# Designs tried in a protein design chat: VHH binders against Low-salt glycan biosynthesis nucleotidyltransferase Agl11 (agl11). Part 13

Target 1, 357 residues: Low-salt glycan biosynthesis nucleotidyltransferase Agl11 (agl11), of Haloferax volcanii (d4gu70)
Amino acid sequence: MKGVLLSGGTGSRLRPITHTGPKQLVPVANKPVLEYAVEDLKEAGITEIGVILGHKGREEIQNLLGDGSDYGVEITYIVQGNPLGLAHAAGCAKDFVGDDDFVMYLGDNILKEGVVDLVESFESGDFGAGIALQEVENPQQFGIADVDDQGNVTQLIEKPDEPPTNLALIGMYVFSPAVFDAIEQLEPSWRGELEITDAIQSLLEDGYAIDSHVVEGWWKDTGKPEDILEANQLVLEDKSLKKRGTVSDDATVDGRIELAESATIEDGAVVRGPVSIADGAVIKSGTYVGPYTSVGPNSTLEGVHIENSVVIGESSINTSGRIVDSLLGKGANIGSADDFLPEGRRLVVGENSQLKL

## First folded at step 4 (VHH)

Design t1 (framework vhh_7d4b_2)
Fold by ESMFold2-Fast, scan of step 4:
Structure t1 (fold): chain B 357 residues (1-357), chain A 121 residues (1-121)
Amino acid sequence: as target 1 above (357 residues)
Amino acid sequence: QVQLVESGGGVVQPGRSLRLSCAASGSIFSSYAMGWYRQAPGKQRELVARISSSGGSTNYADSVKGRFTISRDNSKNTMYLQMNSLKPEDTAVYYCARVTDYYEGLWSDYWGQGTQVTVSS
């Protein structure tokens, strides 16, 4: 079985964060989202992975993953030209996959339990495809499945006005190579895209059985800032956190913390877990780092009170202000305003930014 | 950076035509798929028409298929929407946008300012 990891899309809903890098590389608990997908595939025994690259972020993704050897896998890069939908992206992997079954994993998705059970379920029978499902409260925003008593899919509808169930398709699929013939027969949707749900529906109409697996544990699509923050909370709550770095005797550290080998918590700093602090980070005097915060590599924090936030990295924050529920991009430089009236903040913000001051 | 300027909107009677234009500046316009979106009062923004970077492929929402025609002139960095047989239900603000989002549905990272189209008798 091979893996096909989809790593396209511009991350428009995450701007300005994605202005400086692809959305798949936004860190959760100081680890790029895309790495979780690679690790999930390897855990399921999948070591040959095709990574589908979009127009933007190709170099950054290739620099992160390399040839895959650091992860114990072999990575082949496949370029998708025009963004013609998920089924089109999958179709680009045809030559890589050959006659093998494959897992298709959307690289901006993250889930607690990985794909071992999804793969085992698919391999337990004679299926054209297997789909991962989760119950959601907003089924109108997802592809929705009906399933029978045996767990076989009977119907799929993309973003239905009247959802038949609350079982949403999430970003993980298993396909037999029959899917490529289905994709080649697809007509573009009214959006001009080849839809993955149409490919699966085509398999059903051709007489293939479609397996379903309701995923245990949490799932997030990391499409919005609040999704990244919630994924960060969920990973930090579950992750095994180790303290390897340096803590000054005059610092206060409570709760579970991950402190990387070259990270330092200095005199007068307070850290309350669960927290992750990456290599090269320095938490200086007067700083409070509270629960569910990740401080990325080579970042320096001084005087700030920060909680439930992600500092992506390479950042300098030297201010006595409070920061909460925030996603701070790579290379952020936040200093104290001059102590002159009128009081205020100088902000340069991008599209889709959310601010509460 | 990238600037999109829509023009050609207005008030027209049912059955008439309008031609919208979208002019791009500071961008590599010919490298991107482009689309026209619209938002009617109280409704979600929807993709109306899409055109590939070369202009060789076009797609339309079922509600406008056969009435609207999207086209582009890459030498002028301009995209057009020819709207024929206009109906009151076509009343909306029309937006020009790059279509660069492979996996996030219809989300686009560059929206124009919008141009109002009102179809009333």
Scores: ipSAE 0.000, ipTM 0.199, lowest interface PAE 14.3, mean pLDDT 82

Design t2 (framework vhh_7d4b_2)
Fold by ESMFold2-Fast, scan of step 4:
Structure t2 (fold): chain B 357 residues (1-357), chain A 121 residues (1-121)
Amino acid sequence: as target 1 above (357 residues)
Amino acid sequence: QVQLVESGGGVVQPGRSLRLSCAASGSIFSSYAMGWYRQAPGKQRELVASITSSGGSTNYADSVKGRFTISRDNSKNTMYLQMNSLKPEDTAVYYCARVTDYWEGLWSDYWGQGTQVTVSS
């Protein structure tokens, strides 16, 4: 079995954060989202992985993953070219996959349970595809599966007006090579895309059995800032956190904390977990770092009270203000507005910025 | 709102050339990445060439790389596809359309009427 990891898209809903890098590299608990997918595939015994690249972010993704050896896998890069939908992206892996079954994993998704159970379920029978499902509150926004009393898939509908169930297809699939013939026969959906749900429905109509696995635990599609923040909370709550760096004698540290080897918490700082602080980060005097905050590499915080936030990295934050529920892009520079000019905030605001002042 | 009009299709023998044109009106053409798509009977629609809004970058399907050249003239709101060394397997209806990011779930609904290209002896 091979793996196919989809890593395309510009991440327009995360702009301006994605101006400095692709959305698949946005960190959750100080680790790029894409790395969780690679680790999940390896845990399932999949070590030969094809990474599908879109138009943007190719170099950044290749620089992160390299040849795959740091992760114990072998990575082949495949260029999709122009975006024609998820089924088109999958079709680009045909030559890489050959006659093998493969797991298709969307690189901006994160999943507590991983894909071991999904893969084992698929391998237990003779299936054309296996789909991961999760109950959702807004089924109109997803591809939805109808299943019989025995768990057999009977119907798939993309973004239905009247959903038959609340079981949504999430970003993990298993396919036999039969999927490539199904993809070649597809026409664009109402969204103008070659839909993966249409490919699976085509397999079902051709007589293939479709396996289903209802995922236990949390799943997140990291498409919006609030999704990143929620994923950060969920990972930090579950993750084993180790304190390796330097904590000064007059610092206050309590709760579960990940402190990287070259990170420093200085005198007069207060840190309350669960928190992750990456290599090269410095938490200076007067700073409060509260629960569910990740401070990325080479970042310096002084005087600020921050919680439930992600600082991506390479940032300087020196302000007496309070920051909550925030996603701060790479290289952010936030300074004090305490001067003798009329009081106010000096802002440069980009597309899709959201501010509460 | 965009209106697209294709021209330049026809019947041609293998090894010959055709040049397709796509004229755009309505919204700001120069703000969009544009592409040429084709569809043969019984096959899925495929993107054969695309060009960024500035014209600074182009991309081609492997089947046409080295034979087709995409270009644009933003001052005329027009895009072109120069098709050289045509093969029978290039026979299809060719469409011009706006290209977008697939992770946002948007593939262009701004299709022209299409122009038929037939390569046969």
Scores: ipSAE 0.000, ipTM 0.139, lowest interface PAE 15.4, mean pLDDT 81

Design t3 (framework vhh_7aqx_2)
Fold by ESMFold2-Fast, scan of step 4:
Structure t3 (fold): chain B 357 residues (1-357), chain A 121 residues (1-121)
Amino acid sequence: as target 1 above (357 residues)
Amino acid sequence: QVQLQESGGGLVQAGGSLRLSCTTSGSIFSSYAFAWFRQAPGEEREFVGRISSSGGSTDYADSVKGRFTISRDNAKNTFYLQMNSLKTEDTAVYYCARVTDYYEGLWSDYWGQGTQVTVSS
């Protein structure tokens, strides 16, 4: 079985965070989202992975994953031209996949239990496809499945105006190579996309059985800032956190923390877990780092009270005040006003800036 | 709150041209992709074209390729649909929409109210 990992798209919902980098590399608990997908595939016994690249972020993704050897896998990169939907992206992998079954994994999704059970379920029978499902509150925003008493899929509909169920397709699929013939016959939907749900529906109409697997544990689509923050909470709650770095004698550290080997918590800082602090990060005097906060590499925090937030990295935050429920992009510089009267904040606000002072 | 407003619709003869505009407020225009959809009488709403947040990529429905062009003007928070070689089949209410990352599927989170385009023979 091969893996096909979808890593395209512009990350519009995460701007300005994705203005400087691809959405799949946004970190959750200080690890890029894309790495969780690679690790899930490897855990399921999948070592040959095709990574589908979009127009932007190709170099950054290739620099992270390399040839795959650091993860115990072999990676082949495939360029998707125009982003014409999930079935179009899958179709780009035809030559890579050949005659093998494959797992298709959306690279901006993260899930607690990985894909081992999904793969085992698919391999336990004779299926044209297997789909991962979860009950959602907003079914109009997802592909939706009907299933019979045995768990076989009977119907799929993409982003329905009037959804028949609340069972949403999440970002993990297993396909036989028959899916490529289905994709080649597709016409764009009313949304202008080659829909993966239409490809699966085509397999049903051609007589294939379609397996369904309701995912155990949490799942997150990390497409919005609030999704990143919730994924961060969920991962930090479950993750084994190790303290390797330096904690000064007059620092206060309570609860579970991950402190990387070259990270430092200095005198006068307070950290309350669960928290992750990456290599090169320095938590200086007067700083409070509260639960469900990730501080990314080479970041310096001084005087700030921050919690339930993601600091992506390479950032300097030297300000008095409280930051909560926030996602701070790479290279953020948040400082105090100059020591000169009259006091005030100096602002240069670009089109991609949103400020609440 | 985010608002989208279409303009430029009307009556035109077959073979003619129209330019639709969609002005937006309440969001950072340059951070988002935008799309046009249409709905003909008795039919479902269908995709017409989209433009990426950078403006560097565009996609069109097969029925309008080569005839319609989508563009954007970030300084005016406006995007456009230039419709050439219009056919009677192009008669519809045209809607503009803000779309999120379309690799994840076309998530239209905000819609305009629609503007009528009527193409006479």
Scores: ipSAE 0.000, ipTM 0.281, lowest interface PAE 13.6, mean pLDDT 83

Design t4 (framework vhh_7aqx_2)
Fold by ESMFold2-Fast, scan of step 4:
Structure t4 (fold): chain B 357 residues (1-357), chain A 121 residues (1-121)
Amino acid sequence: as target 1 above (357 residues)
Amino acid sequence: QVQLQESGGGLVQAGGSLRLSCTTSGRIFSSYAFAWFRQAPGEEREFVGRISSKGGSTDYADSVKGRFTISRDNAKNTFYLQMNSLKTEDTAVYYCARVTDYYKGLWSDYWGQGTQVTVSS
């Protein structure tokens, strides 16, 4: 079995964070979202991965993943060109996949359980496709599956006004090579795209059985800033956190902390977990880092009280007061106000950083 | 729209060195991986070496590992093949290519015209 990892899309709902970088590289617990997908595929025994690239972020994605050897996989890059839908993206992988079954994974999704059970379920029978499902409270906003008593898919509907179930399709699929014939027969949808749900429906109409797997645990589509913060909380709550770096004698560290080998918590700093602090980060005197905060690599924090926030990296924050529920872009520089303006703030931030004060 | 042009080929004695250059035109040079291929007389075209978009990852054919080094200069829109300890069996037309679609075991989407390398005994 091969993997096909989709890394396209504009990230418009994450702007300004994604204005100059790809959405798949936004970090959750100090790890790019895309890396979780690669690790999930590897855990399922999938070592040959085709990465589908869009127009933006090709260099950044290739720089992160390289040839795949750092992840124990082998990566082939495939350029989609014009983004004509998920089924179009799948079709671009036809020659890479050949006669093998493959997992299709959307690279802006993150999933607690990974895809081992999805793959094993698909391999347990003779299926044209397998789909991952999650029960949701707002089914009108998702593609929805209807299933029989045995767990076979009977119907798929995109954004239904009257949903037959609460079972939403999430960003993970397994396909047999039969899907390529289905894709070649597709007409564009009302929005001008080749829809993956239409390809699956075509397989069903051609007599293929479609497996369903209801995933256990949390799932997040990282399309909005709020989703990134929620994913950050969920990962930090579940992750095994290790202290490898330096904690000074007069620092206070409470709770679960991930501290990278070259990270430092200095005298007079207070850190209360769950928190992740990446390599090269320095938490200086007067700083409070509270729960569900990730401090990215080579960042220096001094005097600030920060909670439930993501500092992406390469940032300097030297100011008093509180930052909460915030995403701070790469290279943010947040400094103190002039001495003649007591208790003021002067903010010089990276391009279009999102900040709540 | 994308054009690739090789330079630096020629006649060299066995044991010698030669550096090939490939200059590209068009936008987004830094977003692509590039490769060198070669075709000896009467043989099929074979892969020689590949460099990732940032230059952090390289792959080589077993026949050239340790002797050839691929590198890139994004400021000049150029990438290179440094060939050391050349052997007569390295005689071939060398092609530079943009590697993007279906790279492993298939083909590249853009090719240069080729440059002849002849290694004399």
Scores: ipSAE 0.000, ipTM 0.109, lowest interface PAE 19.3, mean pLDDT 82

Design t5 (framework vhh_ozoralizumab_d1)
Fold by ESMFold2-Fast, scan of step 4:
Structure t5 (fold): chain B 357 residues (1-357), chain A 121 residues (1-121)
Amino acid sequence: as target 1 above (357 residues)
Amino acid sequence: EVQLVESGGGLVQPGGSLRLSCAASGSIFSSYAMAWVRQAPGKGLEWVSRISSSGGSTKYPDSVKGRFTISRDNAKNTLYLQMNSLRPEDTAVYYCARVTDYYEGLWSDYRGQGTLVTVSS
């Protein structure tokens, strides 16, 4: 079995954060989202992975993943031209996949249980495809599956007005090579794109059985800032955290802390987990870092009280203010206000940013 | 920011024609592909046509191919749908929509309020 990891798209809903890199590289618990997908595929025994690249972020993704050897896998890069839909992206992998079955994983998704059970379910029978499903409260916003008593898919409907179930398709699939013939016969959807759900429907109409697996635990797509913060909380809650760096004698550290080898917590700092602090980060005097905060590499925090936030990295935050529920882009520079009137905040803010001060 | 306003719907007899218009505000229109989608009473959304940002490429599903023509006037920030040989099954609310990057998932946020087309005798 091979893996196909989709890493296209511009990340418009995350702007201005995505101006500093592709959305698949936004960190959750100080690890790029895309790395979780690679690790999930390897855990399922998948070591040959084709990474589908879009127009933006190609060199950043290639710089992160390299040839895959650091992850114990072999990576082949495949360039998708125009973004003509998810099925089009999958179709670009035809030569890479050959006659093998493959897992298709959306690189901006993160999943607690990984894909081991999805793969094993698919391999337990003679299926044309297998789909991952999760119960949702807003089925009108998703592709929805109807399933029989055996767990076989009977129909798929994109964004239904009257959904037959609340079982939404999530960003993980398993396909036989029959999917490539289905993709070649597709016509554009209501989005004007070639949809993966249409390819699966085509397989059903050709007599293939389609497996379903309802995933256990949480799943997140990382499309919005709120989704990144929620994923950060979920990963930090579950992750094993190790303290390798330096903690000064007059610092206070409570709870579960990930402290990278070259990270430092200095005298007069307070850190309360679960927290992740990456290599090169320095938590200086007067700083409070509270639960569900990740401080990215080479970042310096002084005087600030920060909680439930993601500091992506390369940042300097030197202010006595409180920051909560925030996503701070790479290279953020937040300085201290003057001690004299007029006191205030000096902000340099990207386009489409929203602030609540 | 982006406003899309559809017009031109109404009652028409089978075999008749209608031309729908979608007026877009701002300078955004010429940078994006556009689509027409429809929703018949009690049914889900159905894609009707797509046009590239320059107008050089168009696509249609088999259900309307040869009968409907999508076009755009970037100087007027307006999208059009010429509908010929209309059938009762074409009865639906028609929406114009901005097509963005597929991986963003929610281009329907830039959909207009819709215009009703009723095909009956």
Scores: ipSAE 0.000, ipTM 0.198, lowest interface PAE 16.1, mean pLDDT 82

Design t6 (framework vhh_5c3l_4)
Fold by ESMFold2-Fast, scan of step 4:
Structure t6 (fold): chain B 357 residues (1-357), chain A 121 residues (1-121)
Amino acid sequence: as target 1 above (357 residues)
Amino acid sequence: QVQLQESGGGLVQPGGSLRLSCAASGSIFSSYAMSWVRQAPGKGLEVVSRISSSGGSTTYADSVKGRFTISRDNAKNTLYLQMNSLKPEDTAVYYCARVTDYYEGLWSDYRGPGTQVTVSS
């Protein structure tokens, strides 16, 4: 079985965070979202992975993943070009996949259980596809499945105005090579895209059985800042956290802390887990780092009280203020205004920025 | 990138009609599905109607079905919403929105600045 990892898309919902970088590289618990997908595929026994690239962020993604050897996999890069839908993206992998079954994984999704059970369920019978499902509160935004009493899929509808169920297709699928013939026969949907739900419906109409797996653990797509923060909480709650860096004698550290080998917590700092602090980060005197905060690499925090936040990295934060529920982009510089009358913050605010002062 | 600009809003009496237009700049309008989305005072966004890239398929929210008609002219890069039998509940800012990336859960990130529709006697 091969893997097909989708790393296209513009990430418009995360701007300005994604203005100069791909959404799949936004970190959760100081690890790029895309790495979780690669690790999930390897855990399921999948070592040959095709990564589907859009036009944005190709170099950054290739720099992160390389040839795949650091993850114990072999990566082949495939360019999709124009984003013409998930079925179009899958179709771009036809030559890579050949006659093998494959897992298709959306690279901006994160899943507690991984895909081992999905793959094993698919391999236990004769299926044209296997789909992962979860109940959602906003079914109009997703592909929706109808299932019979035995869990067999009976119908799929893409982004319905009147959804028949709340069972949404989430970002993980298993396909037989029969899906490529289905994709070739598709016409663009009302959205102007080749829909993966239409490809699966075509398989069902051609007499293939479609397996379903309802995810029992948490799942998140990482499309919004709120989704990143929630994923960060969920991963930090479950992750094994190791303290390998330097903690000064007069620092206070409580709870579960991940402290990277070259990270430092200095005298007069307070850290309360679960927290992740990456290599090169320095938590200076007067700083409080509270639960569900990730401090990215080469970041320096001084005097600030921060909690339930993601600091992506390469940032300097030197202010007495409280920061909460925040996503701070790479290279953020937040300081106090000194020697200025009248006193105040000096701001240059771009489009789609969100500030609460 | 496509820029979207709505027009045609205004004040109208209950039972009246308005036609909204959305002018798109850029050569790729005909390749994308489009929608009309509205936001009433103090409420969230509601998708009113959707139209496929060719204009061959349309859908409507139950609240407007039978009263509103969506259409497009790909040669003129223009999207329309014909609104008939208007009700006070139709009072909202109306946005033209584009769908281009399946990875996004919402279409409203690529929307115009909006046009105000007020239905009042």
Scores: ipSAE 0.000, ipTM 0.172, lowest interface PAE 13.8, mean pLDDT 82

Design u2 (from v2 with S30R Y102W S103E; framework vhh_8pnl_2)
Fold by ESMFold2-Fast, scan of step 4:
Structure u2 (fold): chain B 357 residues (1-357), chain A 120 residues (1-120)
Amino acid sequence: as target 1 above (357 residues)
Amino acid sequence: QGQLVESGGGLVQPGGSLRLSCADAGSIFRSYAMAWYRQAPGKERELVARISSGGSTNYADFVKGRFTISRDNAKSTLYLQMNSLKPEDTAMYYCARVTTYWEGLWSDYWGQGTRVTVSA
């Protein structure tokens, strides 16, 4: 079985963060989102991976993943020209995949469970495809599956006005090579795209059985800043955090922290986990780093109170303010600048309010 | 909804003027603070000017007295009037929605930019 990892798309909903790099490389718990997908594929025994590249971010993705040897896999890069939908992206992998079955993984998705159970379910029978499903409260926004009592897919519909179930397709699929013939027969949807749900529906109509696996645990796409912050919380809550770097004698560290080997927490700093601090990062005097914060590599924080935030890296933050629920791009340089920011705090308070500022 | 569309850039001599426009198709334009950023080759993106939903303005020190930011909520359009232009003002200029007041980092609406070149 091969893997096909989709790393295309401009990440417009994450701008300006994605101006400096592709959305799949935005870090969660100081690890690029795309690396979680590579690790999930390897855990499932998949070591030959084709990475589908879009027009932007090709160099950054190739610089991260290389030939795959650092991850114990072998990576082949495949260029998708114009982004004409997920089925079009899958079709670009035809020559790479050959006659093998393959897992298709959207590289901007993070999954607690990984894909081992999805792959094993698919391999347990004679299926044309297997799809990962998650119960959702907003099925109109997703591709939706109907399933029989045995877990076989009976129908699929993209963004239905009247959903038959609340079982949404999430960004992981398993395909037999029959999917390529299905893709070649597709016409563009009303959105002008070749839809993956249409390819799966075509397989079903051609008499193939389609397996389903309802994923347990959390799943997150990373399309919006709030999704990145939520994924960061979920990963930091579950991850094994190791303290390898330097903590000065007059620093305060409470709770679970990951401190990389060359990272330093200096005298007068306070860190309260769960927190991840990457190589080359320096947490200086007067800084508070609170729960669910990731401080990326080669970043220096001084005087700031920061929590529930992602500092991507290569950043300098020297301000007496509080930063919360924030996503700070690579190379951020943040200081106190009243000409750029409103002075003081905007407050709307009721009678008998008690404030600590 | 849709993309922010910048226009009005061009080549100008030192001391000249340009007016940049940013069109934002969407019903929520009036609810956002808006900003102009610029990025010169090999440099980080920097905030030039911001305007709140209520019309309050802030400017970078390097443009104070020379640039004026304004908005037309009925047309969902943001403007930047640039006077007394200097070679150091040469950059790609970007319009952004600001959901926080920090450097536009929550701005999920950026245009492709408009180029301003100030040559001697």
Scores: ipSAE 0.000, ipTM 0.091, lowest interface PAE 22.3, mean pLDDT 80

Design u4 (from v2 with S30K T100V Y102F; framework vhh_8pnl_2)
Fold by ESMFold2-Fast, scan of step 4:
Structure u4 (fold): chain B 357 residues (1-357), chain A 120 residues (1-120)
Amino acid sequence: as target 1 above (357 residues)
Amino acid sequence: QGQLVESGGGLVQPGGSLRLSCADAGSIFKSYAMAWYRQAPGKERELVARISSGGSTNYADFVKGRFTISRDNAKSTLYLQMNSLKPEDTAMYYCARVTVYFSGLWSDYWGQGTRVTVSA
């Protein structure tokens, strides 16, 4: 079995933090989202991975993943070009996949249990496809599956007004090579895309059995800032955290923390886990770093009280007050106003920014 | 991975030139973006120049036009050509493997540094 990892898409809902970089590289617990997908595939025994690249962000993704050897896998890069839908992306992998079954994994998704059980379920029978499902509270907003008593898919409905179940399709699929013939026969949907759900329905109508696997544990699609923050909480709660860096004698550290080898917590700082502090980060006097915060590389925090937040990195935060539930982009420079100037604020804000001052 | 080993630092007079080298023993050097950082005594480490796996370059404003970053993938070596050196260029210079993220860089593996002193 091979893996096909999708790394396209615009990241518009994460702007301005995705303005200059791909959404799949946004960090969760100081690790790019895309790396979790590679690790999940490797855990399932999948070592040959085709990475589908979109129009932009190709260099950044290739620089992160390289040839795959750092992850114990072999990576082949496949250029999709224009994003014409998930089925179009799958079709681009036809020559890479050949006659093998493959897992298709959306690179902006993260999940607790990985894909081992999904793969084993698919391999337990004679299926044309397998789909990963998660129970959701808002099924009208997702693609929804109806299943029989044996767990076989009977129908798929996109954003139904009256959902037959609460089982939403999530970003992981398993396909036999039969899917390529199904894709070849597809016509674009009303939105002008080749839909993966249409390919699966085509397989079902051609007499293939479609497996379903209800994923245990949490799953997140990291498309919005609030999804990144929630994923950060979930990963930090589960992750094994190691303290390798320097903690000064008069610093207060409580709970589980990850402190990278070149990171420093200085005298007069307070850190309460679970938190992750990356290489080159310095937590200076008067700073409080509270639960579910990740502080990215080469960031300096002084005087701030920060909690349930992601500092992506290369940032300087020297200000009083509390920052909560925040996603701070790379290179953020937040300082206290000069007390010699008239009262006021100097702001430079991007698209989709929200401020409460 | 492997060891990053910087060399080429030394004492030079203002207006002089130096060429720094960074040897990466890792087998996948060609797949990584690489960067040069510097740190003067009592100051924070700052980005000097970056080069992608494909050869695209980016420079800090304070070295633009004076420094040139380059790479030799066959030799797994990164270079920094420094011209028109100024006393304020005095620092420890570090080689790093980096991931490009948004408008900036991530250094996820560092070398030990090479010292550059610009004075009479």
Scores: ipSAE 0.000, ipTM 0.131, lowest interface PAE 17.8, mean pLDDT 81

